# Ledger of designs, part 133: VH-VL binders against o60147

Target 1, 175 residues: o60147
Amino acid sequence: MLEKNKYLYIFRHIQTNQVLLSQGNVLKKTALFQLPYPLQKPVAPNGMRPAKLRKDHWVPLLKVEFPNESMFQSVFMQLLNYRKYRSVQPLTSDLLKLPIPVRRRKIMRQEVPNTIADLADILNKEKFPENSVRLQLSDKSDSEYADWPPSVQIDSEEIKLSRGFREKTTVDEAR
Key: E = the ipSAE of ESMFold2; O = the ipSAE of OpenDDE; V2 = 0.75 times the mean of E and O plus 0.25 times the DockQ between their complexes.

## First folded at step 6 (VH-VL)

Design j36 (framework fv_dargistotug)
Fold by ESMFold2-Fast, scan of step 6:
Structure j36 (fold): chain C 175 residues (1-175), chain A 119 residues (1-119), chain B 106 residues (1-106)
Amino acid sequence: as target 1 above (175 residues)
Amino acid sequence: QVQLVQSGSELKKPGASVKVSCKASGYTFTSYGMNWVRQAPGQGLEWMGWINTYTGEPTYAQGFTGRFVFSLDTSVSTAYLQISSLKAEDTAVYYCARGTYYILGFDYWGQGTLVTVSS
Amino acid sequence: DIQLTQSPSFLSASVGDRVTITCRASQDISSYLAWYQQKPGKAPKLLIYDASTLESGVPSRFSGSGSGTEFTLTISSLQPEDFATYYCQQLYEYPTFGGGTKVEIK
């Protein structure tokens, strides 16, 4: 559809380590509905008023570039399904031994390693062409949460947190 | 709006089978587990088990193995409870109820299906 | 499995009364407790989850407290629509329910 429809942007919360998936380089208010622990009060039994997005609380985790929209859509939908699958699992005995606030924090903290592992698992299953998927991380050590298939090229340059997922202008690219 | 709509009441003879349906709407079916809860006439609530709507894997509470089967048809967002070899003590209202690990409670319930087993 | 004991099993009250229902667990369940309201012929309705968090749309006269093995549901000023049976439920292990407390009009 559009040029940017082949990019997946993943953000993490600076305090909770919760993860949000985005099809654009800027988070929309509706992305907050991905969170199992909402950041706003429900205004209806079946939904919530879109909260004011606190941009200062979300930082880039990683960016994935796919060769085309079809591959992007396949991976994005599967990643959402993996997240939904995790949300319906019964709690393990180890988690049940923890007080609720500690348990919730532990579950939220695991979203970053879980999302990275899920992404790698999906990419291993899909068997895309060698070096067809470009992965850029804010912290390259996060790539160690998974084994990556030959289809993935990990960018040697990390995302600069202070710049977010900012796009270069034509002038910047010329220089 | 989130709704769980169950099939109508059933009157069965001992030894027969029954299949109760629970149709979900207003949310993504595979994002929440589906629980089954039984309530015998004049008695309290009894959890029977749940089914993972994403994988289709059922888990049964002690006492509900063998004759009880949880299943799904994800194409129509419907969960099923089948009871085989019906006994008089199976007479109860059967409820489906939505659950997830981040809400410590069942937030939406079906209206219940009365199954009466008598000769 | 974990047993939940509710007390009282029955209480008679008037509109405007403060009503307290207790739920005791056979072992420590942290705050993995929910409270439900069930009216005759109807499905249960979630009132409180995580021991003390009020479900959306539930009147503020309902409150829950406790952790570990002792939990209470309080209705600060009983209304006509509150006459029902109330159940506690633990989700620390496979879910189990208390025996219920029927709240009737005096």
Scores: ipSAE 0.000, ipTM 0.478, lowest interface PAE 13.0, mean pLDDT 80

Design j37 (framework fv_dargistotug)
Fold by ESMFold2-Fast, scan of step 6:
Order: C-alpha cells, then structure tokens, then sequence
Structure j37 (fold): chain C 175 residues (1-175), chain A 121 residues (1-121), chain B 106 residues (1-106)
C-alpha cells in the first residue's frame, strides 16, 4: 500500500514542557487544540480563536517511524485518546491543594513523562513485529520513563535539531 | 466576591438572532472555563458546551453546533452566547456557569442569574 | 453521551424527614458526580462535588455517597428551605445532567 504518512513527530515546549503530536515535521496551529492548558491568550479582541503558534518555541522530543500508515494511524489516534482521557481525569488531592497557576505548571511539566509512558503502553498492547518501530529521542534518558516492547528499536543517535525537525536551508526561489 | 451577571430577557421573532452576555467579576477570568447551560420551560438542565477563557476555544455539545456561537471579550471579563436563526424550541432560560478547573472535573460553582429568551410569532 | 437516571422523579416529604435521591450512570464515571439544588426562578446551586465532598457553606444535613454507576444524595432532616428540585451531573466526559428530582411539601 502507498504510504501516506508513517512518522509521528512529538514536540516539547521549551518553557512549559507541554507536548504536541504532529503527523508532519512542522507544527500546524491546529495542534494547539491538543493542549489542556494553552500557552496563548486569544488573538481576536472578541476573545475568539485563532491563537498563534510560535514554532520556534517547540523543540523535538522524539520521532517514531512506523512500518506503514495503518500502524501510524492506530497509534496516533490512541495517543490522542490517552491525552483526552488524562484531561478529564480527577486531579490528585495534592494538586487540588495548589493555587491554579502552580497546579497548571506541575501538570504541564508531567506531559513529557506521561506522553512517553502512554506511547510505550500503546506499543506494548499492540502486537507489532520485533524491531518494526524505530524511536529516535532528543534526550535518550527520556526513554527511562517507560518499559519498551520488543517491537521497538531505540536509535543510538539522538536528535540534534534545536528548532523543530527542520534543517536550515539557504536556497529559496520567488514564491 | 465571585459574581456572574447576565444580560436581560429577550423577546424575539423566529429567524432573528440574539446575543446573551455574561460578565464575570471577583476572580481571574482566564483561570476558569465558562459553561453554558439551557433550561426550557418546565424542563431540566442541558449542557450546551464551554469556552476556554484563556484561548477562546469553544467546545459545543451535540445539538448545539451551527446556530450557537460562544465567544469572549477578555478585556471586560465577559462571555457571550449568540444564537442565530431562532426557532420556537430555543425558548429557554440560558445560564452561564463557571467550571472549577480547565478539566471541568468538580462541578459548576458559580452561576449567572439566567437570561430568558422567548421566541414567538 | 453518558446518561444519568434519577429516581424518584418526584417525592412528597415533611419537615424533619430523611430523604434519599438516587442517580444512576449508564457507564462507570468513578467519582465525577456533582449534585445541585434549584429553587423556582433561581439558578442552580452546587451542593456536592466529587460524589461526596460538601461545597463550602452548604448545611451538613446534605451528604453524598457512591462511586462507579450508583450515587445517592441524602438530606438527613428536611428543612422548609430544602423544598426544591435536585439534579445530579457527571463530569467524567462532556457534562450531562440527570432528569431532576422535585422535593415537594407533603
């Protein structure tokens, strides 16, 4: 089958540690709908969206390569469902005792370990072939947030890109 | 002291539009979600959706898409509900209500007094 | 969406009575249930959240219990100001309300 998309790009906010999932190596503004605690206030004076996405504030966390689009789609949908599930779960008693701004900061900082744990849980439940899923991280110590199944191969090379998954280019034509 | 104050009652003809306001005071407006709840005459409570006061992102319950629009003016701590192409079945008291967290987990702790919208020929 | 069934829809009671209202959810909602009191012509008032936690300022005669799919609101000794309609609400998914229970004077 023609592969339409087989990569999952996961980004981390440089200040808050909030996580965004993307099907492409650059973020779209609609990715902000994933955030339980959004980073930006409404742009329009009437209070309506759209909020602006500052692409330079998001750095790579990890990249997942799947054998085909079907496997990618399944895992991507399940991750989005895990994030939605987390957004409606009860806050622990320790979090409820904190002021709202402190509570949000703590919740946002947990998104990296939570996303990695959720990804590993999904991959452990799926019965993918051995070494069929390739993981590349910006910081290999982040892999310690979970136990990985035999289907996962962690790349020895870390992601070195500092502003998204794009490399700098010096070539550009009109339009 | 937390207060939500809504605009006054409206009497409209079918096909008209209405915009209900809900002005918040006594707390940081962007720290809590704003919910809209409808109650038709003699009926129970029906959740219409909510708006994220920090982003301005609305979420609508099934049955309240299309003709219903949630919006904000954060500079005056006010949320709005607009209903277009009014129908007789839109006759109801409309309430705004504060969610206790962005996750809408604990309940709605403060409510506006309600705005009666009557749609009749 | 998650459906909430309240029973009874109506009850008649006297001052001093113990009254119990039940709310059943169509699926497990853990403890994400709130109870509201609504008096005629007024906005609802939050009584209980997280199934059993009493809201500040609410009289101690009100209590909530339950988890999963079955929840109860109890008024231990009904007072004149307690004649009202009571609603349960789930917040496990997008919020839905029960049909209400009207508590009328006998």
Amino acid sequence: as target 1 above (175 residues)
Amino acid sequence: QVQLVQSGSELKKPGASVKVSCKASGYTFTSYGMNWVRQAPGQGLEWMGWINTYTGEPTYAQGFTGRFVFSLDTSVSTAYLQISSLKAEDTAVYYCARGTSYYILTGFDYWGQGTLVTVSS
Amino acid sequence: DIQLTQSPSFLSASVGDRVTITCRASQDISSYLAWYQQKPGKAPKLLIYDASTLESGVPSRFSGSGSGTEFTLTISSLQPEDFATYYCQQLYEYPTFGGGTKVEIK
Scores: ipSAE 0.006, ipTM 0.471, lowest interface PAE 12.0, mean pLDDT 80

Design j38 (framework fv_dargistotug; at its last look DockQ between E and O 0.60; V2 from the best seeds 0.00; counts 0 for: pae E 10.7 > 2)
Fold by OpenDDE, look of step 7:
Structure j38 (fold): chain C 175 residues (1-175), chain A 120 residues (1-120), chain B 106 residues (1-106)
Amino acid sequence: as target 1 above (175 residues)
Amino acid sequence: QVQLVQSGSELKKPGASVKVSCKASGYTFTSYGMNWVRQAPGQGLEWMGWINTYTGEPTYAQGFTGRFVFSLDTSVSTAYLQISSLKAEDTAVYYCARGTYYPLTGFDYWGQGTLVTVSS
Amino acid sequence: DIQLTQSPSFLSASVGDRVTITCRASQDISSYLAWYQQKPGKAPKLLIYDASTLESGVPSRFSGSGSGTEFTLTISSLQPEDFATYYCQQLYEYPTFGGGTKVEIK
């Protein structure tokens, strides 16, 4: 099996706290199709072309390094599935009492902690080798949103914040 | 050991339908997306769209909506391309190619291609 | 859609020659560019992805460079088996291909 990029970047929107998954440190426009709600109207016609990506509105949330591409692909796919699953679940009575715009905002506010929790849950189920997955967070406190399995080694160094992308470092290129 | 094997050449009349199959082996079928690429005789490559093999969700490129349908049979690790109301301009070689989910990456494995000829 | 323009469309060269093919994007696509080789009657073969990363099993005489809107594929020393058509592909949006460059024997 060919080994390609094994780095997962998760970005958050600086205003809405929506989350995008990325293979690599630069967001693609196609990543916008991950969003359950459009950032701007009108919605991309026929879902054929993504809305314009405002890269400056997205900052890295975390970076995950996997041992190989296969593990990356598995986790990436599952993360997308978890998100989709939540989007179709019945809403609580409390949420249903709120106007639709307010409800959507409230749901979006939970996207960051939910995504982190999803990642931890997926990794717990995968039972990867001990310390085989490297996790780097932009904010170390975000690691508290989940209990991490022994397969995850949390980096003591926080990732540098870059809107829309994270520049490649010599360390990244060497890996 | 990754392999994509497509169905054989087709000769059809205008207005007819064709269904091309792409059987995958040597990897977990649902871990990678499946793309379709068209190549008219003597012309370049044209991306038609892709199907999420895990969710079954198809995405079609501009110009490939309506008459083109992507589908799956995951039980046999097979993707399908169906073209209805065939036109002469549909004459081309059609490839399936393995890719990744959002965001898409390069296509590392290809089927051998299926020639579809539409002629009166 | 993002348009990719390849140049030249046709290139005549001899074995041992250094060959360079250019791909220009209509907008900034960062490094999300791939190169393919296609021989007559065969499916395309992935050579390079992420603009400069060599696909496994591809000879080292192939290399890719560039970012943003300008990209190049280089064959340092053309071999007999390298006569083929080459395509660039952007993957920043939904994929589009360049028009291709046919490398012919001089």
Scores: ipSAE 0.084, ipTM 0.732, lowest interface PAE 3.6, mean pLDDT 87
Fold by ESMFold2-Fast, scan of step 6:
Order: C-alpha cells, then sequence, then structure tokens
Structure j38 (fold): chain C 175 residues (1-175), chain A 120 residues (1-120), chain B 106 residues (1-106)
C-alpha cells in the first residue's frame, strides 16, 4: 500500500517575499524555476541550472492538508495554472512609472497576497465537505487576504519541517 | 475589436506537412494564451493544447504529441499550428481560440477555422 | 481525461419553447464549466462560463446552473437564431468538450 501525498506546502522568501510551492515537506532546487526573478546567477555556463537553493532564506508560509491525494492534485494544479495566468497579464501603468528595481520589489511583495487569494478562490470553487481541509498559517493575519469557504479549518499549530531538511536538498541537488 | 484571422483551406496528400496561421488583432497578443481546437467532419470539438504567448511554452493534449507543433511570431501577433506526416484522419477544421487560463473564463474569441483536407 | 456526457444528443423544438440541455462530468469539476453555441459552418461562440456567468453580449434568455458533476444550460424562450449545436466544456483539468446537443426546428 503506497501512501500518496495529501499536503501542500507554500514557502516565502525572507528578503523578497517571493513564493515557492512544494508537493511535500522538502523544498527541491528545481522549485527555483517557479521564480520569474531569479535570486542568483545560474551556476552552469549553459544557464540551464538554477542558482543554489539556500533553505535558510525560505520559511513556511502555509501548509494545507487535504483528505486525499486527488483533492491535493486538483488544487495544486489549479494553483500552478493561476500563477501561469498571472505571468501573461500586462503590467499596469502605475508599475511602468517605477524604476525597474522598485517595480520588481513591488511585484515580488504581491506574491504572498496573490497566492493566498488564489488558493482561497480555488477552495471556494471546489465542493469539498465542511471542515475537510486543514489550513495552517505561520502568521494567522495572512488569512485576511481572502474569504475562506466552510470546507476550510484554520489551524493554530506550528508548521514543522522534516528532520534532515538540508540533507534531503543535498541529495536532491546531486541527482 | 478583438479578431483572430486564420489562413485559408488546405488540400494535402498523406505524408505532407501543413502550417496553419492565426493572426490576432485588437488586444495585447502576449496577455492571453492561444488554444487549438480540432473538429473532424460531422464530429464534436477536441482540445489539442495551448501555447503561452508570453513565454512561448506549448502544452499538448494526449494524442497531439509528436506530429503537432505550436509556435509563435510575437512580432506579427501570429500563432501557428504545424502538422507533419499528414494522415487521412487529420482531415478536420482547426480553430485557434483565445483563453486566459484563469479557469473560470472559457475561450472568449475564436478564429473562423481552417479546413485541412488530407486525401490521396 | 475528464469525460463530459451531454443529453440529449438531439432535441427538436419550436420557437418560444423552453429548452434544457444537461452536461454530466465523470468527476467533480466544481464550477469550471463553460457552454458554447455553434452554428453550421461557423466557429463556436462562448455563452456561459463558471457554470452560470453569462458572457457579455449574450441574450438573457440563456442561463446556466449546476456544480460538481451535473450542469444545465437553459434557453427560456427559443428564438429562430438559437437553432444550433451546443457544447459544454470543462476547464478543471486539460479542457475537454461534451459530445454536443443539436437543437433543431420541430
Amino acid sequence: as target 1 above (175 residues)
Amino acid sequence: QVQLVQSGSELKKPGASVKVSCKASGYTFTSYGMNWVRQAPGQGLEWMGWINTYTGEPTYAQGFTGRFVFSLDTSVSTAYLQISSLKAEDTAVYYCARGTYYPLTGFDYWGQGTLVTVSS
Amino acid sequence: DIQLTQSPSFLSASVGDRVTITCRASQDISSYLAWYQQKPGKAPKLLIYDASTLESGVPSRFSGSGSGTEFTLTISSLQPEDFATYYCQQLYEYPTFGGGTKVEIK
């Protein structure tokens, strides 16, 4: 009997507020490909490999527990689609008036509110049973970025990362 | 006004290739994804896939990998569908359609369709 | 892929009739369903998205309802220009279309 993943972890960058999605308690180096604004230069001359992942720069934003893997996959894929959709929207005139570094900082800061709003929108569209989805937030005030459906229980417990978090990243990076 | 204008009908022999164009106007081309939809004679609609007009990244539905290629020329706001090694079963009207891929919005504008006929 | 089953596949109706078309999904798709109208030789036209939201410029006689696995398109008073084939589409996964419902004059 293989147990499939039913957890969604979302991490935020402590300096830029950029967001990374993870299908589990391990943040892989390939997650850096989610970022439109790379934090560091590519390590390979061909530019194909992402910059080194510094796990000490990423903290949990939230964790969602779904009743089963199917619900997890549905929400996770929809969240990725929302992020892809946002990437093709035109820049507003207000943002275009800003110097490039300031503009990028403002766009990056919006990733946390946008991701939380997108997650809530998806959960509001799904017809999940009452109190079936558990949402843990590192900062409970972040729940105010959206209105949550009856299917969601907001939990006050601390988000715990797996032991060996750095060691798992080293193994994943070697692959 | 938003318009999607496709290239004219094509009559091809099995084994040939065809390239269908879809020229967009009246909106910012890179702000919306471009979908391709096929309709065989007397049959329903089949989604073939889409291309992200900002990144150029295509996504193909199962059954439309290998012989089918989506591409863009953003300088002329045009999307392309290329079909290689044509087979009789590829005979269909091919539509391009604009989608936001915000899951709630559907495909709001469509090209007029391009009939591709494959016969010996 | 998610399969959509439309019923009926064929419907005969008169001007002024109330017409209902049903679309059933093989799994829960929440409200991620759109409805299209296609006239012979023409491209499809979006009527409704998000199961019940009417597209701009579409007449108010068209309405959509449903969520989860069962959805309905209703035309409250059929007009001559409404004789067409109607398709549902899910956008919950890779998009798929229903088989279509042809609405013909009685």
Scores: ipSAE 0.000, ipTM 0.471, lowest interface PAE 14.2, mean pLDDT 79
Fold by ESMFold2, look of step 7:
Structure j38 (fold): chain C 175 residues (1-175), chain A 120 residues (1-120), chain B 106 residues (1-106)
Amino acid sequence: as target 1 above (175 residues)
Amino acid sequence: QVQLVQSGSELKKPGASVKVSCKASGYTFTSYGMNWVRQAPGQGLEWMGWINTYTGEPTYAQGFTGRFVFSLDTSVSTAYLQISSLKAEDTAVYYCARGTYYPLTGFDYWGQGTLVTVSS
Amino acid sequence: DIQLTQSPSFLSASVGDRVTITCRASQDISSYLAWYQQKPGKAPKLLIYDASTLESGVPSRFSGSGSGTEFTLTISSLQPEDFATYYCQQLYEYPTFGGGTKVEIK
């Protein structure tokens, strides 16, 4: 019937600060495909099934409302591509000096700021109408990882939910 | 105007290979994932996996690792399914279906299907 | 993986009847459930996604409901073009399909 707005939901891991992207307000098991795999290692013999999803380990980071599905799909795909591109880049000499566990932790701690910066970079390159994209954060200070284009309206209210993005909506579907 | 047009039916002997094509039109090919679904005669639908049309990375369902290969030619907006070492049990209609990358919300457009028959 | 059990496997109905088809999941899949219609010799057609959202161009006589493990597809007034096989599909993890429900003319 009528085209409805599309939402991007972003979660972070409470311990590692890894990031997962979702169209839905509840994570699907297939979201685990977004987590990096070791380079140069074969795919596991038992197939491509994702690892177990621990939903109690993933909390809301931010939510983005797009005016249509095409915009959402373009941005979502570009975010995945930025992550993949970053995952295959040569490691810096400073990182190579670190023991592997320490190196991995340092890389993972950058996923939140990197994802927020990537989102802003994508939105700055796109020519979306002013205030057509609504952004809501769990912590508004996280918006300071990037400079946002005029197309982005940052919601004054933080996300208050601890385990997901579900809440009872009003009659007018306002957030 | 979205269309997925698959290659024609194939009749093969066991041990041969087949490559099914799925040509997309009417949308930006790299903005949506491409899924492959199998339906054996008189049976239900079985998801085989999908390929990310932007990165070219395939994901295979359990049971479809090994003999089944997904690939792309983005210059002609075409996805491919190749099945090697064909067995009689591979006899089925094979569909391509468009879906979102993550999360999957449903397969909104399907190809017409390609019947692959494997017989001695 | 997640098993989907559709019931009934077959049903007979007349034009104008209200038809209800159920799909039960082996685990909680939230609202990540789609419904498809398939006519003989044709590809499936998406009717409903996210359990209850109608796909563009699908008649309003089709509706979906449910969450968690139990879902229904309802056709409020069956039309001649609605005689087909209907499949549910979960999208919570690697997609799986139900076994199908064939709706026949009585």
Scores: ipSAE 0.006, ipTM 0.562, lowest interface PAE 10.7, mean pLDDT 82
ESMFold2 (binder alone), look of step 7: mean pLDDT 93; pTM 0.950

Design j39 (framework fv_dargistotug; at its last look DockQ between E and O 0.28; V2 from the best seeds 0.00; counts 0 for: pae E 13.6 > 2)
Fold by OpenDDE, look of step 7:
Structure j39 (fold): chain C 175 residues (1-175), chain A 120 residues (1-120), chain B 106 residues (1-106)
Amino acid sequence: as target 1 above (175 residues)
Amino acid sequence: QVQLVQSGSELKKPGASVKVSCKASGYTFTSYGMNWVRQAPGQGLEWMGWINTYTGEPTYAQGFTGRFVFSLDTSVSTAYLQISSLKAEDTAVYYCARGTYYGLTGFDYWGQGTLVTVSS
Amino acid sequence: DIQLTQSPSFLSASVGDRVTITCRASQDISSYLAWYQQKPGKAPKLLIYDASTLESGVPSRFSGSGSGTEFTLTISSLQPEDFATYYCQQLYEYPTFGGGTKVEIK
């Protein structure tokens, strides 16, 4: 049996630090629906027309290789749910006193560390086999945002940064 | 062992409602999205939308808003498609299909399809 | 929405023939393309995803190629069970299907 894509890529916006999840190294336009605050004002009702995706504004944050697609799907869904849950939580008093634009910016600044922490939390709960999940970071220091379970093997090599797209490497193709 | 089993054929009058079921087995129901695809007689495939099986959040394609409702009963691993105010042009085979979010890697498992015929 | 145009709409071939079906996208969809086979009265079957990755259990005579806006499905040697309708599907945005290509017996 051939395994389907088991790679999770997380991208961050170079200006706003918003985060997008992707299966595969190329962002889809539909990924924009993940954003609690759109980059552009939506034109169509009911979110049927997402804003234009500017791939050049997004860079890879991290790459995760899972043992199989099922595990990928589970973690991917949980990550989206964590984000959604956080977005509907009551705001703290400190945030409420800020103007809406400032408040949104402050919240968005926390998306990267929150997403990394969410990933670690999800993986801690999943109890995958030791060293069965491979994690590569664009910045190794980002791994410090969370305590990782034994199931996670952090690669010493950082991923190459590409805007909205990371070309396949010979190593990736061999996997 | 993954399997999607849909409810049987339906014959309805215009203006009536129909509810098609899709029961999943052989995998964790809430780990994969469920898509709905329509195929009119002798025509091609048309994606209607999908439902997040974990959150229950539906997403509808253009042209499938209003009269079409996706729902779940996770306790029995079943997805539902309800069509209200049926029209003759709703006559088609309706498929449920397992997929990833927004169909990232295609629809790898399909129900057998449910024929809905709308006729006076 | 992204439009997919398949060609030809109909194709007559014989057992053993090399068959090629083309799918053109209205815009660049990278490699987010899938191919399906559908037989009369049956649900579609996934053959290829990510433009060129063969789905598990699919015979090796099926192959997919292409990126951007041009894609092809190839059957290296047509078998009796391969007479069916084939659809491409883009997964770059909300999924859309091509119009289909019916492969018939010559």
Scores: ipSAE 0.007, ipTM 0.592, lowest interface PAE 9.6, mean pLDDT 86
Fold by ESMFold2, look of step 7:
Structure j39 (fold): chain C 175 residues (1-175), chain A 120 residues (1-120), chain B 106 residues (1-106)
Amino acid sequence: as target 1 above (175 residues)
Amino acid sequence: QVQLVQSGSELKKPGASVKVSCKASGYTFTSYGMNWVRQAPGQGLEWMGWINTYTGEPTYAQGFTGRFVFSLDTSVSTAYLQISSLKAEDTAVYYCARGTYYGLTGFDYWGQGTLVTVSS
Amino acid sequence: DIQLTQSPSFLSASVGDRVTITCRASQDISSYLAWYQQKPGKAPKLLIYDASTLESGVPSRFSGSGSGTEFTLTISSLQPEDFATYYCQQLYEYPTFGGGTKVEIK
């Protein structure tokens, strides 16, 4: 019996609204690799990727609980492929007319709605059992970026954690 | 038990084509990516790329974007590597390998390898 | 493009020896490194992933360590079945392999 991660964790950057996908409740440095937008002569070595992972800059966006590892792996791989596909598409002429800082901001601001829509598209095409997938958001209004299939149960409780997805057990967060 | 079984060795002339199969068993085929790795005689391992077994979308490493085609048939849990316009330099053992590429756990199961020999 | 450099390229050792193999990355790859064992005529076998996590069924005499750019595979007491070629693999992005380290009988 596979016991590995059956949760998909999605983080949002506090300033840029870029999105990172994670199989664990803590981001690994390699998550930054998910941000490869095609740019001519990028200003940073990784284009719109930060040079290092600042874990205090990434907060919960949502998490998805799957009943098993197989369902998790299928959805996770598809989400990464959607992001890869989007990252290699030519930029529209409307975007290319914008100053580079404005263009980057506009592209990054779309990552939250795009990721949520992609997740819903994947889940709508899957044949998962009714109520087998639990979705929990930090902001419940973000569910409005997509229509969800019967397989998805949207948790009425928002994610109450301000950093990461792990419960605080130390005194310093209690008040 | 997870197993990857590849098709048998091939002897080919330059300019011919070959199609190597890799049949998976013991796990949900579409839940793991399938990688292809080349090893020329006496040489190290060379990652050729992978195929998303759920969407069918291949990704090729630099140097493998022309004559090499990854495909699959999910109904029989099988991945394929096709090499066209074979050259002598294509002589190698070709491995399929399962991995959660995005999961960063390495390639945990490998096929036995298929020797492709290109000689006149 | 991430390059992995293994050292040594070969070594000669006796049963019972402690063997250490290094892998250097051309850039920081955090802990995203795997180690493989390959015997002649056989497919590679995964030993270690995430720099230090033993794959299921791998003997405890194998250990991995390191992060960033420098990684080490250690065999604490070499056994007859351990004479093989060892490869590192980075998984920080699209994977690349090191050049290999052949461990031969002294």
Scores: ipSAE 0.000, ipTM 0.500, lowest interface PAE 13.6, mean pLDDT 82
Fold by ESMFold2-Fast, scan of step 6:
Structure j39 (fold): chain C 175 residues (1-175), chain A 120 residues (1-120), chain B 106 residues (1-106)
Amino acid sequence: as target 1 above (175 residues)
Amino acid sequence: QVQLVQSGSELKKPGASVKVSCKASGYTFTSYGMNWVRQAPGQGLEWMGWINTYTGEPTYAQGFTGRFVFSLDTSVSTAYLQISSLKAEDTAVYYCARGTYYGLTGFDYWGQGTLVTVSS
Amino acid sequence: DIQLTQSPSFLSASVGDRVTITCRASQDISSYLAWYQQKPGKAPKLLIYDASTLESGVPSRFSGSGSGTEFTLTISSLQPEDFATYYCQQLYEYPTFGGGTKVEIK
């Protein structure tokens, strides 16, 4: 049967370093709606090209396993709120002096460290049981962007790079 | 508590334009995306696209590029669908429906629908 | 484009009957499938999302199952208020809907 929603899958774009959050182990086109900076340029004056999900352009960043759906929902919603908060912050005057493409590249390049730091901040503020949250990364060194609370176990095995997370959500596969 | 209330029915001539509104209440408008779905008389449901209510970025399904425009007025928690150069085949009930950014929860609340009739 | 095929297009059943509606996807959509109920002249109502999760307030006689390319909606004991058209929807790619199944109570 399908396990309850207790996994957060985080992807990064191989070119832009932009981050997408996903409930499932495969990205859906609706996930692109999280992006403040569109990946495709406009194709017509009266509209934009429809968002295209290039699965080969998104790779796993990390996977978070929560003990239950309630904890997943709380962390997921808070993480979305952190992303909103960052996207509406005033740009510093030195960033505003940069050409738009250079400015965007610098901002987007920081999404991976920012997302990891935000996740850790949320988990430090939550009162989760010791060793109840499992974190598995594609590059273990990315865990160094933050200090993790006692509730977090970092998996020694890195995620194999592929077209997204291929794990199923059954109980046996989650262990 | 959560409500999506759409504007009233419209009768238009071919070549005219129409603007349908969808006013949200009972939740934080920018926390959910807004989808547009149409249903021609006697036909099934057809997804037209989505607008990110936080960023204002629209995404259109392939059949709905050009003549169709999604927009927002966040100050009044309202989403808009504008159709230009109306054709007879645009005759349909147009629904707004809220969805989450991660998409797994389906469209949990819908507007009552706006009938747009295009006839000469 | 992901196509969804519903079967049957129409069925007539008695109160108390077990009703099963099938939805087949043209490609693997994992569990990204929802079911809706639409009564005449009304907007659709979400019944089930993520293939098998009941939406809050939906009677327990409704259940969903399946993954990949084949999904089913089951009504274990049909009630008079279940007269409606039922639609499946995939959310794996750009959303698409099945053609609908009209359920009439005898």
Scores: ipSAE 0.007, ipTM 0.526, lowest interface PAE 11.0, mean pLDDT 80
ESMFold2 (binder alone), look of step 7: mean pLDDT 94; pTM 0.956

